# Ledger of designs, part 10: VH-VL binders against Counting factor-associated protein A (cfaA)

Target 1, 212 residues: Counting factor-associated protein A (cfaA), of Dictyostelium discoideum (Social amoeba) (q54z64)
Amino acid sequence: QFISIQKYDFSGNCKNSSDSASSFEASSESAAICMQNDLLSGIVTNEGVCLIFNEVPTTFIISTKGDYIVRSIYDINDNNCQGGIIENKAIEIDECFVECADDYHGSTYLFSTETSLNYPSNTFMEISYNGECDGQWKTSFNYLQYYIVNKCNVAHEIETHTFSVGCNSTSSWVSEYAGEVCTVEPTVTTSYPIVDNCGDLDNSNFIDYCNI
Short names: E, the ipSAE of ESMFold2; O, the ipSAE of ESMFold2 at other seeds; V2, 0.75 times the mean of E and O plus 0.25 times the DockQ between their complexes.

## First folded at step 2 (VH-VL; framework fv_libivirumab)

Design B04r (from B04 with light chain S32R; at its last look DockQ between E and O 0.60; V2 from the best seeds 0.00; counts 0 for: pae O 2.5 > 2)
Fold by ESMFold2, look of step 2:
Structure B04r (fold): chain C 212 residues (1-212), chain A 123 residues (1-123), chain B 112 residues (1-112)
Amino acid sequence: as target 1 above (212 residues)
Amino acid sequence: QVQLVESGGGVVRPGRSLRLSCAASGFTFSSYAINWVRQAPGKGLEWVAIISYDGRNKYYRDSVKGRFTISRDDSKNTLYLQMNSLRTEDTAVYYCARSLYSSGWTRDAFDIWGLGTTVTVSS
Amino acid sequence: DIVMTQSPLSLSVTPGEPASISCRSSQSLLHRNGYTYLDWYLQKPGHSPQLLIYLGSYRASGVPDRFSGSGSGTEYTLKISRVEAEDVGVYYCMQALQSPLTFGQGTKLEIK
């Protein structure tokens, strides 16, 4: 069984969370909205895998009855999740919620569980997997992160700006926009080759995949 | 107290080898990626190499690839830099630097620095 | 390699006055995850570097709030709202987006 984490266009209000959240902390809001057209990116992971979520080392475990997900947060410097858990949060499955960074910034999420591996089309994907360097990642992956191609995102900066992600068979790119929306020409576009960090059988493998 | 202490610097002729050590204390060494950064006399900072927390990923600046080897021994809380075929342009103070975070194996900031050890390569 | 270019290379400031240091990158430091991977360091005379700012705008632990970072794309700025005598040293920006990590050439801050 897999844990699906979907990130949506920010839809909440974080104004009353300034005292409780300063950076990378969660604040639930029942008025959050997770519409499929607002999906920006996501993660599909196995239980207990150490990954970076909102810039902190994190593991996710499905509760014994399967009715919620436990997010375990580790210290920012604990990139293998072997230190003590500093915070646990229970996350309701299939309930849209907001995690606030400050009064005006946050992320909107939907957590779910799935019995088969699912991810959207029209995505750029970064995949962590085990096994042979033959591209057969689906049976041995640890987690994958996907980004919806050609969707407008708001960057995490003091000065508000926007960006979009694109890819093709040989490269991926990030396009930045000076305005509040991605409707004008990009000011900067940065391209990256599609990579496969294929180690030996004892190391983790990472691949890029343009799923168009 | 959290600290990093470099050792093994010295004066050597071009073409020779040195091995730098960086002893870590006050934190769980096996949870952190660690870097080498150098500074030539009167010049700016130059990143040299990084080793991931599990030792599986190693990256080097191009000018030292094939000559320098970064390694770690978690049982001794020690980072190493084996420097072979030294050149005069390798003359610098060498710092070890602890990664603040890792949102990927290459994305980083350095929150703890050692005091540095001086390497001089001259005839 | 991403080239980092700082300006000015030297700066003399009257105590209590603001200062700005600019850093330009040869490509954007914005990652597709929405974060900008630009760090700032201060190297005081005779000392090792110390982290001031990471992810473009986040202040490292123990750094006074008179230091702030901003910018996007290829342009980044470190601001000091009120320069104090202890702020003397060389300031470096560093891109942390991709290997090899690269620094700007440094900006020496002096008190007038």
Scores: ipSAE 0.522, ipTM 0.780, lowest interface PAE 2.0, mean pLDDT 83
Fold by ESMFold2 at other seeds, look of step 2:
Order: structure tokens, then C-alpha cells, then sequence
Structure B04r (fold): chain C 212 residues (1-212), chain A 123 residues (1-123), chain B 112 residues (1-112)
């Protein structure tokens, strides 16, 4: 099974939140609440893969009975999740978790499990895989990160700076906007070639894919 | 507690070689990418090279490619920079610097720096 | 290569007054993951560099709250709300978006 982490736009009121430090489990609600907002991006990962989630090294494992996901949090300097777990958090499957940055800004996440690999269309995808660097990522897949194309994102949790992601068969790009919404011409657009690369610092293979 | 300590600097003539060492302590060395950064006298900082946590990926600034080799020995918690065909423009203090963390397509900051070792290449 | 240009190259500040250092990049440092790969370092006289700010606005461990980072597009700013004597040194920005990693020229901060 795979673990799916969907990030949705946040358009709520965090004024009734506790005085937490914007931790992952600031609040939770039914999945329906998440799905009323725009899907922005997501991660599909195998169990036990070390990745950076919410700024900290993290692994995710499905519980023995399959009824929740264990997020294991490592020291910020533990780049390969080898230094021991500093905290475990149980995450209910199909529950909407809201993480507040301030009274009006935050992120919402939906965690689920899938028996087959699924990801939305109209996405730019970055895929991590092991073994031969031959582009056949599905058999040796670690995780993938996807970004919904032409969807407005907030650059920082406490910032009015916004951006969108685009791609075609040869390139991807990030467009920045001055305000809280992407309703005006971008102020800057930065383009990157779509690549199929080996030999990065993590010694994993990576492939870009424009799924339009 | 966490520290990096460079050694192996010295004064050499152009065309000669030096090997710099960077001894790590207080952290799990095998979990981190490590960099070399240099600073010429009276000048700013200049990134030189990086080696991945498992030693398999190495990247260099263009001006040192083919002359410098970065390597690591995790059993000794030590990073190395083999510097061949030295030129006067390689004169600098050399720092080793630990990468904070990285995700697949990105790298972040240098959170731990060594004290530096001085390399002087005189004509 | 991403070129990083700092301004001013030096400044003198009265203790207790604010200071502001700018860094311009030849391309945006915003990644599609929503983070900006811009770091700030301080090199105090006679010392190694130390990390102040990473990912554009996050303070490194032990860095006082009077330091803050911000920016958008290709323009980034380090602000010190109240300069203290211990803040003397050379400040560098660095982009960490792509190889080769590149630094600005440095900004020397002195107390008046």
C-alpha cells in the first residue's frame, strides 16, 4: 500500500486555535472539510521512506491493523532518518488536519492509503526512485511529489506572496504574484527544463513528468 | 559539542599538491552532505565542492574541476579535499561546512562550519 | 550560474538603530515547494561564518529575534531591528536553489 498526503488550500479562521507552535496536529476535522478547498499538491510515498515533511525529516508507516498512519519525526539535522525518533504521531486515515500559521493562514492535509499508485492529472511531478537510472520509476518507486498546474499557492505560511506551477513537454515553471491571489500577471516567471536525472546528493534517481 | 576541524593547509609553490582534512565530531557524520567553502584574503566566500552523505555524488565549482577531488571516510569521520595543480588564485582559507538537510531537488543552508585552514600558493 | 549581488557593501550603524541589507539574485529563488532558497550568514571578525537565516526567513538555532529575513521575486532583505556591538562583521547572502552554490559579495557592518 501507498500513503497519500494531499495538501489543500486553507481558507479558514484559526482564531479559536490553541497556542501551539503551528504543529502538524493543530486541529482535525472530517475529510469533507478538506475537500471543500482546492487541492494544491500532494505526496504519494511508500512506507518508511525518509523525506522532508513540514520542514523536518519524517517517515510514515501504516499501523499494524491499517487503521492509522504513524508519522515519525526526526531531528532536523537527521537527513536520512537514522538518528532515532524524537516523536511519533498517530494520524487518522481520511481525516482533515488543519495546521495554522496565524489567524488567517495555514495548510490543510488529508492522509489516506491506496492499494495502487494514483495521482491527479494536470500536475507537474517529481519522482524519486532507486536502482538503474533508466526512467522506469514505477518498479523501484520511493515517493512522488505533485503540484497541481495553474493553481494558486501561498509561498510562506505567514506571507502574502503567491505563486503557481506550470509545465509542458520540455519545461516547468514557477510564476510569482505580488498579492494574496494569483489574479494578475505574474511579476516573475522562472523556467526549468524537464529532466531525467541521476546522481544528485541523495544518490537517488529523479525524473520530472508533466502530467497534462 | 558539534564541530568540524580542518587541517592540512600550508604554503606551497604553484603546481604542487595539498590534501586538506576536516575532522567531524558530535554528530552522525554519515548522515550529512559536507561542503568545502573558501575565502581568498580580503575577499568573500566562494563555494568549492560538495560530497553527498554516502560519498557517491560529488559536485565542484568549474574553476577547480579536474584539479580538486572531494572524498570522505565515514569510519574516521573525516572529509578530504585533494588539491592538485595548485594556482595562486587558490590561495584562501578553506572551510568545511555541513549541509542542514536536503530534499530530492533542493539543498539548504550550512549550519555548522569549521575553523578554517589556510592555503597559500605563492609564485 | 545564479549571480548574487549585495548592497550596500558596507554600512555604519549607531548602536540600537536598525540596519537593512539587500541581496538581489539573477533569477528567483522560490522553489515550487513554496520555500525560498536564500540563506544569510554572519562572519564576525576573526571567526568562521555562522548561519543566521535559511529558507529566506527562518532563523537558525540561537539567532536573536532581532534578525529577520524577507523577500520576493529576485530581491531579498536581511533586517536587524536593533543593532548591537556583537553584530559587527561581514554579512553574506547565499542561494541554495541550484549548483553551483553562490554567495553575494558581503556587506561589512560597523558600529558608529
Amino acid sequence: as target 1 above (212 residues)
Amino acid sequence: QVQLVESGGGVVRPGRSLRLSCAASGFTFSSYAINWVRQAPGKGLEWVAIISYDGRNKYYRDSVKGRFTISRDDSKNTLYLQMNSLRTEDTAVYYCARSLYSSGWTRDAFDIWGLGTTVTVSS
Amino acid sequence: DIVMTQSPLSLSVTPGEPASISCRSSQSLLHRNGYTYLDWYLQKPGHSPQLLIYLGSYRASGVPDRFSGSGSGTEYTLKISRVEAEDVGVYYCMQALQSPLTFGQGTKLEIK
Scores: ipSAE 0.435, ipTM 0.741, lowest interface PAE 2.5, mean pLDDT 83
ESMFold2 (binder alone), look of step 2: mean pLDDT 93; pTM 0.956

## First folded at step 4 (VH-VL; framework fv_libivirumab)

Design A10 (from B02t with heavy chain G104R Y105S K106T)
Fold by ESMFold2-Fast, scan of step 4:
Structure A10 (fold): chain C 212 residues (1-212), chain A 122 residues (1-122), chain B 112 residues (1-112)
Amino acid sequence: as target 1 above (212 residues)
Amino acid sequence: QVQLVESGGGVVRPGRSLRLSCAASGFTFSNYAINWVRQAPGKGLEWVAIIWYDGSNKYYRDSVKGRFTISRDDSKNTLYLQMNSLRTEDTAVYYCAKGGYSYRSTYYFDYWGLGTTVTVSS
Amino acid sequence: DIVMTQSPLSLSVTPGEPASISCRSSQSLLHRNGYTYLDWYLQKPGHSPQLLIYLGSYRASGVPDRFSGSGSGTEYTLKISRVEAEDVGVYYCMQALQTPLTFGQGTKLEIK
């Protein structure tokens, strides 16, 4: 029914991995650790939905087949998953694995299936609608993406810098830090209003929710 | 080969209307957000409007809001910009630009048309 | 609205020498997904703009590796490791994080 994709912090050195891959390419890793206190973000989606990942600019559909979740990957510019399938990638359900963006930066992922909707607390959530954008998002969402509040994340840039996400009932923000840790004063903090109505370009088919 | 070809520009007096068209080929038009970007003579680029791939969401720069309307006809692979109540400051070359992904934010303009010239003068 | 400011407004470079163009935003362009929504475009004389760099540091298809994008916070840089004659034109940065999409005022690159 529901497919859960969880992204965890990875503090290991990707240079030692023979299975180094681009973001979201599956690689099996027996030493991978998916501990709840290292959770950074995640996605919950209905099976068979065309997804355009914010974390990685790829388009795919997720389905289940036996003990695997299968990602059918489409051209990066295919927004409807109606073109030809470029690749099918099988990911073992409930198995932690490491994905490396470069020699030193990677993430640990866990793909699982759920019969009921579950998501963690202390999160900022972006909720996508396939059809009607209404107040009943728990029964009508297309997919939702959550970010753990006050967790340190590595930015996707050649220069090493980090960021954290925060929110309250009226605003969300991103605080950016120089270097590899979020323990110093932010170099910049950018705030955004919480959007609870669909129909705007930046928020069309999306609702924001601060789950604190 | 991806191509975007603008047309419909011309010379008009203030207060009049023009309708611009952008004919697209070489990609699946219905999969992409498309933008209008303008450039006044000797000046920089200025974003004007966007329309989402499914036509469900449209946004405009404040100075044209209420005067300009962006629309699309996917059966003809054509984008439109209806420009009403034209002002001298709307004088520019108007470009059609293919947007990236059509979700929360547009990534980038990977292809641009050749432009069509709009001149608003007395 | 996010304001984009470029510097310098013009520069003149001998072919084969490096060039660097700066872009400042009035707020960070880093999205909570970890990507920086900053693009670089080149408009050659008499031509339409063309994409050089997207999402901060990714080269567009067909763009030579002498072009690179970098930056953090509100400061971004486009570097050309060795300028060629065909690189003449006006360079623009653009933020794609939120509407209205906004461009810098442009930097004109000339050959000496």
Scores: ipSAE 0.566, ipTM 0.775, lowest interface PAE 1.4, mean pLDDT 82

Design A12 (from B02t with heavy chain G99S G100L Y103W Y105S Y107D Y108A Y111I; at its last look DockQ between E and O 0.76; V2 from the best seeds 0.00; counts 0 for: pae E 3.4 > 2)
Fold by ESMFold2 at other seeds, look of step 12:
Structure A12 (fold): chain C 212 residues (1-212), chain A 122 residues (1-122), chain B 112 residues (1-112)
Amino acid sequence: as target 1 above (212 residues)
Amino acid sequence: QVQLVESGGGVVRPGRSLRLSCAASGFTFSNYAINWVRQAPGKGLEWVAIIWYDGSNKYYRDSVKGRFTISRDDSKNTLYLQMNSLRTEDTAVYYCAKSLYSWGSKDAFDIWGLGTTVTVSS
Amino acid sequence: DIVMTQSPLSLSVTPGEPASISCRSSQSLLHRNGYTYLDWYLQKPGHSPQLLIYLGSYRASGVPDRFSGSGSGTEYTLKISRVEAEDVGVYYCMQALQTPLTFGQGTKLEIK
């Protein structure tokens, strides 16, 4: 079984959040936002894998009866999830929720479980995996992160600007826009080669993949 | 007291080797990536190398790759830089610097040592 | 490699007055995760560097709020709203987006 975490474009109002200083606390009058907005990115992970979610070390497991997901949060400095769990949160499966950053900014998420590996087409993917250096990551991956190609994202900073992700068989890129939406020509575009760290003695197994 | 203390600097002729140490205290050393940064006399800062918290990833600036080796011994809370085939251009004060967060090679450096001086001269 | 270019390379300010230091990168420092990987350091005379600002605008622990960072794309600014005597030193920007990590040339700030 796999845990799927999908991030959707934010729409809504976070003004009623009393504790909006925490990115893990959700507040919204409309829980249906995911179903109305564009998918931007996502994570597919196995149970119990330590990964960084919303800037903190985190594991996810499926409840004994399969009716919710437990998000376990670790100390920000516990990069292997080796310490004690600071907080557990129950996450409703197949329900949409919003986490607010401030009155006008947040993220919307949909958590689900799947018996087979699924991920969207038209994505740039980063895969953490174990196993042989032959590109057969699907049976040995720890988690994967994907970004929908050509979807508009809001950057993290004081001044509003946006960006989109693209890729082809040899490279990926980030295009930045000088506005709140990606409707103007990009201000800059930065390209990177598709990388595969498999077999590098100084690095762990990791692969970039353009799923077009 | 969070501290990093470098040692092992000295005067050496070109082509020789030197090993730097960086002793850490006051934080959980095994949670963090640690960097070497150098500063030639009268010049600016130059990043040299990083080793991740578990030693799984190491990166070097091109001018030292193949000559310098970064390593760590978490049981001693100590970072090392083995510098082989030293050149006059390697003359600098060498700092070790702790990454701000434990998971990223894209970190700022929040704690710096006092530095140790390496002089490579003929 | 990402080249970081600072301006001015030196400046002299009267205590209590503002100061502004610019940093330009040879490519965008915005990562696909939405963060901008630009940091600022101060090296006081005779001391090792200290972190002021990370991720473009976040103040490091213990840094006074008169220091602020801003910018996007390839242009970044460190502002000091009221310069104090202890602010003397050399200021460096650094990109942390990709290895090799690279610093600007430094900006020397002095009083008077």
Scores: ipSAE 0.387, ipTM 0.759, lowest interface PAE 3.1, mean pLDDT 83
Fold by ESMFold2-Fast, scan of step 4:
Structure A12 (fold): chain C 212 residues (1-212), chain A 122 residues (1-122), chain B 112 residues (1-112)
Amino acid sequence: as target 1 above (212 residues)
Amino acid sequence: QVQLVESGGGVVRPGRSLRLSCAASGFTFSNYAINWVRQAPGKGLEWVAIIWYDGSNKYYRDSVKGRFTISRDDSKNTLYLQMNSLRTEDTAVYYCAKSLYSWGSKDAFDIWGLGTTVTVSS
Amino acid sequence: DIVMTQSPLSLSVTPGEPASISCRSSQSLLHRNGYTYLDWYLQKPGHSPQLLIYLGSYRASGVPDRFSGSGSGTEYTLKISRVEAEDVGVYYCMQALQTPLTFGQGTKLEIK
């Protein structure tokens, strides 16, 4: 069974108490909107396995209990989830919610379960391996992250700035735009080669896939 | 008190080795990527190496690849830089620097040590 | 490798007047996650570097409001609205988007 985590455009405000460097999480339920047209990116992961995310260093197991997805969080040095649980977070399946990393950085999320591997079309994907890395990722991946192609996103900055993600079989790119819309000429476009070998030094444990 | 303290610098001749240490306190060391950054006398900052929070990924400046090895001992809250085959161009103050976010693997450096001086001279 | 270029290399400012330092990258520093991986540091004479601005525009803890970061694409600016004596030193921009992490060559700020 797979767990699907979808990230949507953030339409509300996180806590605005004082320090711009605050990293404490806070929720804002009144800002929760999970409409398909606002889908920006997502993650698909296997249920019931001990996971380590290198982008956001944390060790946890995701499991399902009735109408909930439960994240059991372990000490970061516990790479096999055999020690004591530090925290259990219960997330209602198919319910939209907001999670804030700090006063400025937040996202709207929707957690769901699937019996088969599903991911949207028109996406650029980064696939993480658990252990041995090979090109047969559908049966060996740890988790995958996707980004909706040609979707206008608001950059996480105090000043308004937008971007879109694109890809083809050989390259992926990020196009940046001045202001609030992506319908003008981009000010900059940065291209990256598609990496399909986890052995690459700068993309250790990840491969790319353009799902167009 | 969150701090990093470097040690192990000294004066050596070309071709010799030195091992630098960086002792961390006041934060959960094992949750953060840590970097080595150096600065030659009167020159700018130069990134040397990074080790990820779990030790799984290590990256180096090209000029030190094969000569320098970054490592960590989370049980001692200590970062290391083993420097072999030292060259006069490696003469610098060496700083260790901590990633800002607890879950960030490549990020801004919010805590820096005071530095330890390495002089390679003939 | 991403090349970081600062201008000017040296700047002299009368106390209380504004200062502006530019940083150009050889490619955009915006990641697909929506964050710009550009940081600003100050190294005061005889001191270790200290973080001023992270992720393009966010002020680090303890940094005075007179410092601000802005920019997009490949062009970034650090502004000091009113320079104080304690602001003297060398300013560096750094990209943290990809390895090797790279610094600009530095901008020395002096009081007139």
Scores: ipSAE 0.576, ipTM 0.767, lowest interface PAE 1.4, mean pLDDT 82
Fold by ESMFold2, look of step 12:
Structure A12 (fold): chain C 212 residues (1-212), chain A 122 residues (1-122), chain B 112 residues (1-112)
Amino acid sequence: as target 1 above (212 residues)
Amino acid sequence: QVQLVESGGGVVRPGRSLRLSCAASGFTFSNYAINWVRQAPGKGLEWVAIIWYDGSNKYYRDSVKGRFTISRDDSKNTLYLQMNSLRTEDTAVYYCAKSLYSWGSKDAFDIWGLGTTVTVSS
Amino acid sequence: DIVMTQSPLSLSVTPGEPASISCRSSQSLLHRNGYTYLDWYLQKPGHSPQLLIYLGSYRASGVPDRFSGSGSGTEYTLKISRVEAEDVGVYYCMQALQTPLTFGQGTKLEIK
């Protein structure tokens, strides 16, 4: 099975949380909003893969009974997830929840499991995989990250501007906008070539893919 | 005490080779990407190369690609820079620098060594 | 390659007064993950560089709160709210968005 992590837009404020209820049980307000909000981005991963989630080294595994997902958090400096687990959080499957960074900033997530690899259309994707440098990633991938194209996102820690992601068969780009909404006129657009083979001799295997 | 200490600098003629070492202590070396950054006399900083925490990825600035090789030996907590076909433009103080606490491909450098001087003359 | 251009190239500042250093990039440093990959370093005379600011606005451990970073688009600013004698040195911005990683030319800060 695969673990799917979806990030949704939410423009509310987080209240000061002091060890309040978190991952395992969703609130009624969060559950309703999450099911109806726009998807912005996501991750599809195999169990036990070390990746950065919300700025900390993290692994995800599905519980023995399949009832929930265990998020294991490692020390901020343990980018290989090789030290002891600092904290485990139980995450309810198929239930929307909010994770707050501070009183004003948070993210809305939906975690699910899937028996086959699935990801949305209209995305720019980055795939990490093992094995030969031949683009055959589906049997050996570690995780993939996707970004919904043409969706408005708020930049981290710089609250005065927004951005969107786009791509086609040869390029991806990031368009930046002034203010807290994406207008029709970006202030800056930056383009990148899509890489479909291994990079330098010493690079690990990855693929950029515009899934339109 | 977290430290990076460079060694192996010296004076050499153009076309010769030199091997720099960077000894790490006070942190788990195998968790971090490490960089080489250089500074020519009276000039600004110039990034040279990076090696990822597991040695899987290495990147170089174009002017040294094919001549310099970055490597790491995690059992000795040591970073290396093998510099072949040295040119007068490679004259600089060479620093090793630790990536902050991620994969290192987009990290800042939070710990720097004291530097070792390489002079390529005449 | 992303070109980083600093201004001014030198500053003389009266102690206790604010200072501002600008850095311009040849392209935006905002990544699709929502982070801005712009760092600031200080190299004091006779010393190796030290990190001040990372990801555009985060202050490194042990850096006084009189240092702050901001920016948008291709323009980034380091501010020092009250300059002290220990702030003398050369300030560098660096982009960490893509290889080759590149620094600005440096801004020398001196006390009047």
Scores: ipSAE 0.343, ipTM 0.735, lowest interface PAE 3.4, mean pLDDT 83
ESMFold2 (binder alone), look of step 12: mean pLDDT 93; pTM 0.958

